VHH binders against Uncharacterized protein AF_1353. Designs and how they scored, part 3

Target 1, 325 residues: Uncharacterized protein AF_1353, of Archaeoglobus fulgidus (o28918)
Amino acid sequence: AEEKWKMKVIWHVDTSGEPFMDLSPDGELAAAVDWNNAKIYLVKPDGESVVFDIQGQDAVKPVVSGVALKDGVAYVLGSYEDFVGIRKYSWNGEVGEERHGWAGSVSDNILRSPSGNHLCYLITIDAGKQELYCDGVKMTLGGDYYFLNSVSDSGVVVISSGDGTHVFKEGNEVLSFNTSNVVAYKDRVLVNEEDFLRVYDLSGNLVGEKEGYTFSLTTLLRWTLLPTERYIFRYEPLEDTHVITWDIKQVETLPGFPQFANDHFVVTSKNGVLHCYSLKDFHEVFSVEMPEDDGLIKLSDDGRVMLVSGENGGYWLYVSSENNF
Short names: E, the ipSAE of ESMFold2; O, the ipSAE of OpenDDE; V2, 0.75 times the mean of E and O plus 0.25 times the DockQ between their complexes.

## First folded at step 1 (VHH)

Design G3 (framework vhh_gefurulimab; at its last look DockQ between E and O 0.17; V2 from the best seeds 0.00; counts 0 for: pae E 14.0 > 2, placed apart)
Fold by ESMFold2-Fast, scan of step 1:
Structure G3 (fold): chain B 325 residues (1-325), chain A 123 residues (1-123)
Amino acid sequence: as target 1 above (325 residues)
Amino acid sequence: EVQLVESGGGLVKPGGSLRLSCAASGFTFSSYAAAWFRQAPGKEREFVSAISYGGSTTYADSVKGRFTISRDNAKNSLYLQMNSLRAEDTAVYYCAAGPRYFKSLTESHYDYWGQGTLVTVSS
């Protein structure tokens, strides 16, 4: 008997501007930014929601660059009136700020690790000067313009510029690569190097490789390769999603593009439909029609809560129906 | 046999308009995202615009507000309406199809390519 359930929309809001959203791994809290209105929505899986004005007392509308949830708090990265950094929101309202730079500084991006144990954000203080903050610890970057690429549950942090990448753990650079297509998963680093997918440990040992299995970022900063504890999901042109093991062997093919994966489920999109598959046996546990093409998708660890955006805003929260079958 | 065939290129004056067409055959075009890329003489090929199978669009900053990408899935066709043309828009324009489920700014994600059509913007 295969477990299946139906997902229903329990909350929706129309917004405009770039989508920024996050869903806690336990599914107990969703965060969604109305970019053009400078508002943040926090939503629970029962459909209860609160909304806060990110602009607050400022005379100038903030420029939001991302949001991440950590320990029940939404961290909103922005370029604010007098600073660049974070405004923090809990269910009960604003709970603090992390203030850096000055009015001419700009925010770049924010990422948390999959479990939420680590959170990093990147800001540009001035021309040629960036600061990376990870779990409250600052690292000053200079010389090139960097992008925060990946943060793992083991505290591995990846930054990329142009055609180069630096990998850090606990503030120390452990690896570097001459490519920008690098993602971390725990203490492993996956690299699109030449025409190969390569997997390295943090000591620089090559633990696996395969020619032709390259990957990169797409629109809305989605990777064509998603690593999980047991499997790596890679989009293969003309064949859809390849399911590969960490020794780089293909074990399955799933229809569609891999939108999101956690250690229990993968969600693919195919022709405007989202399909969720269990990683136990790859049976489909649910499918729903996408409200819009090319949105962001986040799924809870238990697969029962899913947050979906449109490409230019709009958010939908799905929850499994009662009496699943 | 998969083919993409561009047409509509030519010589136009600065400030002028031009409409490019791309005819797809030999595959289910309606299932694929499609895009326009361009290559100016002596430069690398760069992204211009992309459209999902459902019609959502993305534009390079240099063309946003001036160019409009559209598709007609019933006719297996992709279009690029180019308005307010500038000398820096001079390039060979390529249509591309793929991926099937998302738009990409990345050239290597596109499975099928046309041979290109030349657009020259000059007085």
Scores: ipSAE 0.357, ipTM 0.703, lowest interface PAE 4.2, mean pLDDT 90
Fold by ESMFold2, look of step 2:
Structure G3 (fold): chain B 325 residues (1-325), chain A 123 residues (1-123)
Amino acid sequence: as target 1 above (325 residues)
Amino acid sequence: EVQLVESGGGLVKPGGSLRLSCAASGFTFSSYAAAWFRQAPGKEREFVSAISYGGSTTYADSVKGRFTISRDNAKNSLYLQMNSLRAEDTAVYYCAAGPRYFKSLTESHYDYWGQGTLVTVSS
């Protein structure tokens, strides 16, 4: 009964190297990194784009470890010639830096919260010493090599090392776990432990669980469990996407792997096709053939702007051509 | 296809040295974390050392100061220099590769594995 949207590629660039990209939740700005050539593209939904040289005047090509958009600014985390940290780009060019460490320091990863209101990044200053920066506030980490798992819209930050995880809120550790498979949504923490999916509030109360609902981070750095306000989307290899409510009941099954979700839509992939479903009733809103196998995707809150990467290079910005009269 | 192939194993006397190599092909080695694990006869496979995509290293306590992990991204190779070898170092040594973000001691966090190379430390 409902008309499927027609998604049109309005911008594409061929690139090489590891894909790093982001799309603002309102769909008004996309960022894409050409890793091997040290360039960043900023793109608008009308197809207009600008490109900047991330290396600038440095004698050494930076090693980029991620990009995140916040307030119209792309934060490019990297290992630069004589520091580790952030170079910032707006539509009109470089607008700042956050400089840390020294020439031998290494960037790890950067994440923003789903709405973009929180941004954290992790860097390695020296052997056995890392720094976590969240919204401009530093925390020094020692002894382990940490990974930044998750940043929620309420400011919950999840970091893991080996078999352990620490959960922070406003710079204070509020929970810890003996597993690295932990993500957050707002003030809820989802944990894979003892062959269970478990959900905790920030006081440590168990608010839901289900045996067998395991999840993990894939080699393409995608979580197999994606929480949203109403639903949790879960994939296990060789199974489809299970749609779960917060009381941990499966209510739907969607074909393929859950590539991306926000509070209004979920995008799955199956056999080289991206499928977007409305969370109102799970009807398919659009489908597109992926330009390359196993690319990454980001979707705007209204579902009308989608940024897709290829694993081997390239970025495509899709926009709905529907006119809403 | 992804391949990891170990070499350099052999028989060595206690106190001796060996250098293991792992040749990677079919993927961009510089984008992955890499590790060495080992399995002694009749025992569980255990972590030896890991190196991140950016060169940060981690070692099991039992090998710290004696073993050195390194990588050469231009040659798509991972190395383990083993010095001051002891009888308890006798094992099949495996190279592994996995997500660049994991600095993990846990074998289930590595997706790609080699077939192993035997190191025997005996008088």
Scores: ipSAE 0.000, ipTM 0.204, lowest interface PAE 14.0, mean pLDDT 86
Fold by OpenDDE, look of step 2:
Structure G3 (fold): chain B 325 residues (1-325), chain A 123 residues (1-123)
Amino acid sequence: as target 1 above (325 residues)
Amino acid sequence: EVQLVESGGGLVKPGGSLRLSCAASGFTFSSYAAAWFRQAPGKEREFVSAISYGGSTTYADSVKGRFTISRDNAKNSLYLQMNSLRAEDTAVYYCAAGPRYFKSLTESHYDYWGQGTLVTVSS
């Protein structure tokens, strides 16, 4: 049996409020938002951290809607007293911002691609008007209320409204579906249509399908869980994690609820323990007792760094000396 | 078995107030975002309000300033305080549970649904 990695807590902070966090794919930077105290922590794997007051001079604490790391910068999406938009925090202390909308506008959500090479966020400007920002490019949306569902490493952006989904690439709509249950990975799209799970390419060709497999958007996008290069993860409440290939063949079952996945690892939770499995051969790489009831989980590409939030607040950064890649 | 059970619906006069409750069972409700939807006769179901795992809230423009969503995790319950009710608020109100951190306006983002409770606003 292969020796399991030892993961140790290298950094911890007590926080309260809604947990928003991100970990860069290379594990070199973590961002953790203290929602109630209007702070953001940037943390490195060596345990060094910097903290920013994200309220600043504003009289009212900001309502943070999300955080995403891109190019070593933490993008915080939120609404303030008279501000809606992005505030950017860098390790070196630089703070930037991008203001959108007006007083009363609402920040919706922010998503980055798995590699961090694309970043999108959605803002409700006013009734019947939203603005989607992707990599600095604005798209105005009208008529319905949209949600940003997913952003892929290929720059595929999925937005949905009601029972409809629109898939964009390079600012052009390339696909649409009569279901809101759509998520993109690279140049592929996972679609729950009626009683079918289907995989499409961007040309609309069916790559695979399985009858009886149903995925809600919630299931597919359950916090940090994303499709990977090789696999799709299916989970039913109170069941184990089913590992499926893109042609929709089950190849493995992993114990527990899937918390996070990248191209190399999947993290599940079971009975208060986080288990990390290699997607190469599905052996367990490491396990750790959850510090508290589970919140969000992020793992670096090499599996060396893991960021964990608690249900009752707090963040824990785990680090291993191991590097499998 | 996962269940969401709405209560508190009834007949109320315009300008009146009503408080809806949703009791969750069979799953860890505290780990979910929650929302209220409503469906008026002959209309599509529409978003009313949502509250995230962390307590962040959002409202439809039509109810903003009049409705307040809240939750009690200890009681596995969701609430909707409805003030200044109008005739157009007449609908079956549904509670739903979805992903922790999303306050989605889209029905498909929610995994669990109640059977609904009828609210009638009439003079």
Scores: ipSAE 0.017, ipTM 0.270, lowest interface PAE 6.8, mean pLDDT 88
ESMFold2 (binder alone), look of step 2: mean pLDDT 85; pTM 0.866

Design G4 (framework vhh_gefurulimab)
Fold by ESMFold2-Fast, scan of step 1:
Structure G4 (fold): chain B 325 residues (1-325), chain A 123 residues (1-123)
Amino acid sequence: as target 1 above (325 residues)
Amino acid sequence: EVQLVESGGGLVKPGGSLRLSCAASGRTFSNYAAAWFRQAPGKEREFVSAIRWSGGTTYADSVKGRFTISRDNAKNSLYLQMNSLRAEDTAVYYCAADLYGKGWSTPQEYTYWGQGTLVTVSS
């Protein structure tokens, strides 16, 4: 039996409002938004932190819609005093803005791909008019109101309305579906369609399907299905996390609800405890008690840094001890 | 832009039930935070319940366990199921919505409002 890693809380802050946070894939920087007080915290794995006032000198309190980390910079999506878009924060302070729209425009959401090589955000300029920005490139949307579902490391971008989904790559629509429950992983698209989980390639070829393996977007904007390079993790209500291969065969069951997965680890929650499993053999590498009943979880690629939120705010940063190698 | 139209209000006896509806035109409700507020005569508008665009719900302590907020994407509608009604629930009920809003309990968070529907609970 391998010795479990010792995970220690090295940083904590009490906040209020919906949690928005991100952890860089290398674990070297965490970002956390105090929504109600309009502040952004940046935290290093040694416990050092800085905090910046997102409102700055603005007379109007900003409405923050998300945060994403890219190349050591936190991109804070918000509706600000005289624009909608991004304010950028590095360890040394605010380093730039991306300004769009006008004071009546509304920020929607922001996502980066798992590696951070792609970053997209969606804004509503006026009634019936949205703009999607991906890696600095604008796409104008109209007709319906969309939500940004997912961004893959291959540059696949998925947007959905209540009644349909559009899939783009390099600005071109490659697929569409009559359902809103669609996510991408690299050049594959996973679709909840007519009580089936279906996997399509970007040419529209069906790669695999399974009846009853449905998935959806939950509270806190979490998907009940998490794709990774080797496995897809799916929550079965009243049961456990099913570990399935890309040809849609179940190979393992892990206890609890799948909170987060990357190409090396999956984190599940069960009975108020977070359990982290290695994808090499599904041995448990660590477990920690959840500080709150429900929240967001992000884990670094090497599994040694974990950022956890409460459902209505509050953040905890966990780091493995030096002796866990 | 979104237009909201409430319906379902009326006179009901204490202990009775009512279902309020709020029909949206233009945008689908699945992309909105939506809320119910109420205003009794001579009082300010108070929070009743909210549903975030993510699906999470919040209730005022006075209605928790008695009222249920829900959405129907196919009908582009928001509902408030009111059970075990009390005299203190008498008010004009307003539907409110905001695109990707947080479902907060403050009226200032909401861009779109309905005209209101009167609910009277009396013996």
Scores: ipSAE 0.000, ipTM 0.229, lowest interface PAE 13.1, mean pLDDT 85

Design G5 (framework vhh_gefurulimab)
Fold by ESMFold2-Fast, scan of step 1:
Structure G5 (fold): chain B 325 residues (1-325), chain A 123 residues (1-123)
Amino acid sequence: as target 1 above (325 residues)
Amino acid sequence: EVQLVESGGGLVKPGGSLRLSCAASGFTFSSYYAAWFRQAPGKEREFVSAISKGGSTTYADSVKGRFTISRDNAKNSLYLQMNSLRAEDTAVYYCAVRPFYSGYLSPKEYDYWGQGTLVTVSS
């Protein structure tokens, strides 16, 4: 159908290195990391921005592993000169640190829940020892090498090794699986296993399943399943995006690859174009040509602010014409 | 089933050149982000270079200007042209693929890896 919203680029910066970015759910603050120059940009939807040097007083350039926004503060996860952990930036400058480990410790990744109510990050302090921090609470992990897969608005945390997953709530392990394709949404856990797509509650009760969703290592990746309040979006390589209900019924197919979803919108990419669909009826609310191939995409809850990266750096902030003055 | 097979490694003198190849099968290679990583003796795997679905490239600072990554989607192949090789480039080189996601510089974000091909730079 006809394009309904006009999205304009109101801020852009050229950067180099791996893109790390976040957009607050209300769209009022964007955070973007210039990885090679060790800088963080904070940007408002009117195009105002500030920039801070992540290196600070360090003699050694930090290795950034992620960024997340919470309550107007950007949490920059990094391997710093004498510690691993977080440097925090508000609009007015650096507001604190969370320091762990020592020189040579490695940062792994950081995730916030969709609303921003929960924030977790994972670090490696010893060859066989990791620490997971969630809302200031530490869990020590040993043995296998783990990666943080998912954090839900209900405080459910999913970590996985290459072939196994552990699900925690309030520091307690509640579920485990022999697959790494596991994501949480609120108090639901979505699992792709044994050619089934399955939904579990936190007590381990199976609340939905469907056979025929073939599990393969090609689709093992946590990013291929985007859960929202009403729907799950899953990409099928010979088809497009499947729109699936929580009782595992496919109700729609959308063109392209699902890049981002929140409880109101899904953004797919097809042939270099980003398409945003409303979850009320799956009508297309806007489309924009991607500035570069394979960028990261974040969209505000109201759909009016979108942050896009290039894959070799660079960031673009889009705002609907109603928010541009 | 996804398979990646590297070739083209060998012994070369400092200042020499090698071209590495990675043959992909069992999936639609053109739909995937592809990268080269290397692991020097006694070290962890480090990022070397990556190429997007559309052909955009990224390089580690240590290889920028000397190495060139490329892909041929019709042949399901990934390449790394290595020029002006140095002793410090000695490593096992791995190709890896994934659907696009924000962690592309991290080995931890890649599920599919080849077996590796050894590159030795010595006199």
Scores: ipSAE 0.000, ipTM 0.312, lowest interface PAE 11.3, mean pLDDT 84

Design G6 (framework vhh_gefurulimab)
Fold by ESMFold2-Fast, scan of step 1:
Structure G6 (fold): chain B 325 residues (1-325), chain A 123 residues (1-123)
Amino acid sequence: as target 1 above (325 residues)
Amino acid sequence: EVQLVESGGGLVKPGGSLRLSCAASGFTFSKYAAAWFRQAPGKEREFVSAIYSGGSTTYADSVKGRFTISRDNAKNSLYLQMNSLRAEDTAVYYCAASRLWGKYSDESAYNYWGQGTLVTVSS
């Protein structure tokens, strides 16, 4: 019997307001926003942390809409006193800004690809006019109000409005759908279309489909379907987490609701406990009691570091012992 | 169970002010986009204002500069501060909560609705 890893809380802070956080894929840096006090915490897996005031010299508190980590820098998307866009923080302090719009513009959301090699954010400049920034390249959007659904490691960007979706790669629209439930993984697009789960390549070829395997954004503001390199995890009410291959065959069922998945692990929640399973053989690597009801969960690629939030703020950083296996 | 309950409606004179409240149970406003819609007698429901999960706001042109949408996370409540009220603002006001995406001015984008509160602006 393999011994489970012991996960310990190495860092915790009480905050209030909407949780925004990110954990680098290598686990070497965590970022967490104290929304109500306009502060950003950067934390290392040894428990050392620094905190920066996002408001700075502004007369009014900024409204934060998200955070993403890229190359050791936290990109804080916000509606600031004189602009909307990004304030950047490294371990050593503020390292820059990306300024757009004006005081009346508003920030929408920010996403990075799973590896962090692509970063996109969306802002609303004025009524009916949004700008999407991906890796420094601007795309102007108009006519409807869009939300950034997903960004893949292959540079695929998915935006949705109402019941429609547009899929872009390198600034060019490659696909569109009459549904808002669309996510990308590498060069594949997963679509909830007419009661089917459908998988398309970027040329519009159908790779696989299955009737009844619908998915949506949850009450936790995350997808009920999590794609990874080998498997897709889908929440099925009454049957818990279905583990599906890319040819849309179910190969396993895991207890609980899928909170997070990367190419090596999936984390489910069941009866107030977070359970981490290895994608190698689906054995349980660790389990920890959830610190609060409903929160965001992010796990490092090697499973050693986990960042957890509460629903209305509060953050906990878990680290495995040096002898984990 | 998700429930939205509006309050604060009433009779006010033109030029007056009124604050509407919407109390939520079964979810939190800080996590979801939320909006105010209104329906005047004999007319279809129309968009008034929305606040996104990150706190950014949008307004219908007819109310921009007069109305302010806000939320209080500690009280799990959504508010609409209405200033410089006009006879044309007379309507039943509804609060709504939606997914993070979709056109916020579209009634169909909202999953949860309150019962409504009547605002009458007349002398």
Scores: ipSAE 0.000, ipTM 0.176, lowest interface PAE 15.6, mean pLDDT 84

Design G7 (framework vhh_gefurulimab)
Fold by ESMFold2-Fast, scan of step 1:
Structure G7 (fold): chain B 325 residues (1-325), chain A 120 residues (1-120)
Amino acid sequence: as target 1 above (325 residues)
Amino acid sequence: EVQLVESGGGLVKPGGSLRLSCAASGRTFSSYAAAWFRQAPGKEREFVSAINWGGSTTYADSVKGRFTISRDNAKNSLYLQMNSLRAEDTAVYYCAAKPYWGSRPEYDYWGQGTLVTVSS
């Protein structure tokens, strides 16, 4: 369409503590954690919401490490009174748990693939021992402390320590690297290696590379490089967002820092404004003022629902106005 | 990037107490492992205490039972409560942070340090 979409805030809550949130790819469900009060909000794009107490019957407040949505269920990763693992919430209430470890175990992080077909979480059972759970299948880790970097729609799982990365598919290690800045998209792996951006397939064949095109994790655990089906978005300090093809050629520049991308849209932030661009032609489809400085951004596949957090809590759900469907 | 700023150092008599604070700019500590280190004049930097993103703590044997590390994620702050201070606790105290907890000894982010002097 020739007209910009109008996005309206239909739901807001004030929270405090680390923001943990997710938005289903179809935009039908948002999940947002009130970290300090140990509550989870589930919200629909019509503004209806429900709230559940994550603490439940526990005598102590849980420490939440993340949330992910899969098939209408919010998976809340936490360190609970007598276990570490998952509490699951649907619109109608708690629907189950995945219990591991003991009271001294600690939750690390949780990620789902972009479509939600795969879900992994990492926990520390004891000193020097972590367990990675992917789609209910356990892998035991030891010798170093790992971080779960990415999970792809093809089932590629990337874990990193400070100076090393392991890439798995179906429980088998397929690649390893001597760097921690590695992410996957489908069956491709993007690696920050020896001051190069390198793209590998799962057989270890180099698909593309460029010196100086490095990337890293931000303080909100967002990568400065966002891969999608057709393009890779990379933040270049002082030059804004570079739009790159999979053979590592720049084809466009977009204003601001890339906050989120899916296969249809990219959202950048500049001077307190969020700008959403269509990947068909990079025309701007909407812009809204950011409610708070720096936060997490999630957008539905059709671009009509957007969930935004503040960096220290607070959540806002935006939907397209009725004149713009 | 994260910037760490320490405060609360000073001169205190043996047996006294001090509370050190470390403020992170623009980001909470909830996703970071954080630690206190100290360096006395002419000596190597030594570990004092650490707290992971889940709130689990560890202490050097020399400070265990006297020092308490804590965090306030809503205030983006890390604290070290130092009780029963001894002359050997005299050092510059540094706040440090890294994105994950583990066997890796290196911390990625460091503050400028705050001086603690325990002297009569």
Scores: ipSAE 0.000, ipTM 0.227, lowest interface PAE 12.3, mean pLDDT 84

Design G8 (framework vhh_gefurulimab)
Fold by ESMFold2-Fast, scan of step 1:
Structure G8 (fold): chain B 325 residues (1-325), chain A 126 residues (1-126)
Amino acid sequence: as target 1 above (325 residues)
Amino acid sequence: EVQLVESGGGLVKPGGSLRLSCAASGFTFSSYAAAWFRQAPGKEREFVSAISRGGSTTYADSVKGRFTISRDNAKNSLYLQMNSLRAEDTAVYYCAAGSTKYIFGRLYTPEKYDYWGQGTLVTVSS
């Protein structure tokens, strides 16, 4: 390794239920939801934290469907006592709501683009009727039951139902596919179709393809394929992470399963250890033991702050000893 | 052993009412979202209603205003109160339970539910 960092746990909380968390790209704020107690924690990289009650004075405990950070604000998607939508939390407390539907409506999921410039969430107003909100703009969906797959920094939004997928930009459908395994990166769309990995631009032009390079969404709702500016990381079952260029050529192999990637780093897990590699030359910049065998990982753009969850919701914030906060 | 056992089905005249019950055992029912699905003869299984862990409810358009889903976590039970029944409501009714981890984003999708009952027949006929 040319450069190696030491990561230390500076904050931890035991929680229960499904993990919902996010880390701002600059690493200045982490958000972690205690789903079963309806609480949200906001944590800074110096270890200072605040906690807020998501339930408030509601008689019914909310069903939380996710959280996303944007401009210092945590957007908590939930099915609340009298509405479905967003409750917003800043360091100083609740700062707003986005209210939709009624008490019987159900929240689905929330995603932001990697930079945080775009934020979308999906709700089910009624059987056969969903609403997709992207940057405050509503799109009504009907017929099939849809799930939000990905949101890119270029504002590309991918939704899927059964075996079909629809790709939108600025409220307009630009592409569709007869497969649910579709993710976007900037103005590119990666598709698992007919036993091929295929890469399309938004005009439908094929940029690259490779037979047998399939990918899917795991049981923990993690993609086995992670696109970044320079590389695509694909998990080869029973092997390792294959590092692929955008013309679909393998240039490296990294040990383990790809947990997270941004434009500067990739984090893989193997035998209970997280390994972080620089995308400049694939040297390992740090390694830490996972607190649990499975969980979610978020890493700051500079690699100095990492948020880790356990499968059942506990959270650990790691910070490089070289941070200047 | 995990079980969901439905009861309360039967023959009822159009305009009548029935209350379906589903008894859960072998797992922590209060930690799961729950739903009712139905399957009419010769048709695919369709969504009827769902209730979240927090008690939030959703209904298929065809039953909204007529059916009410509820749960009693102390009794490990799920209920469906069916009013103003129509011939088109004739079906085998299934209760289902799913962790929010697997049913978020696909609440209407039968394949996303972890546990299923054996079904109870509801016949609406004169």
Scores: ipSAE 0.000, ipTM 0.264, lowest interface PAE 11.3, mean pLDDT 84

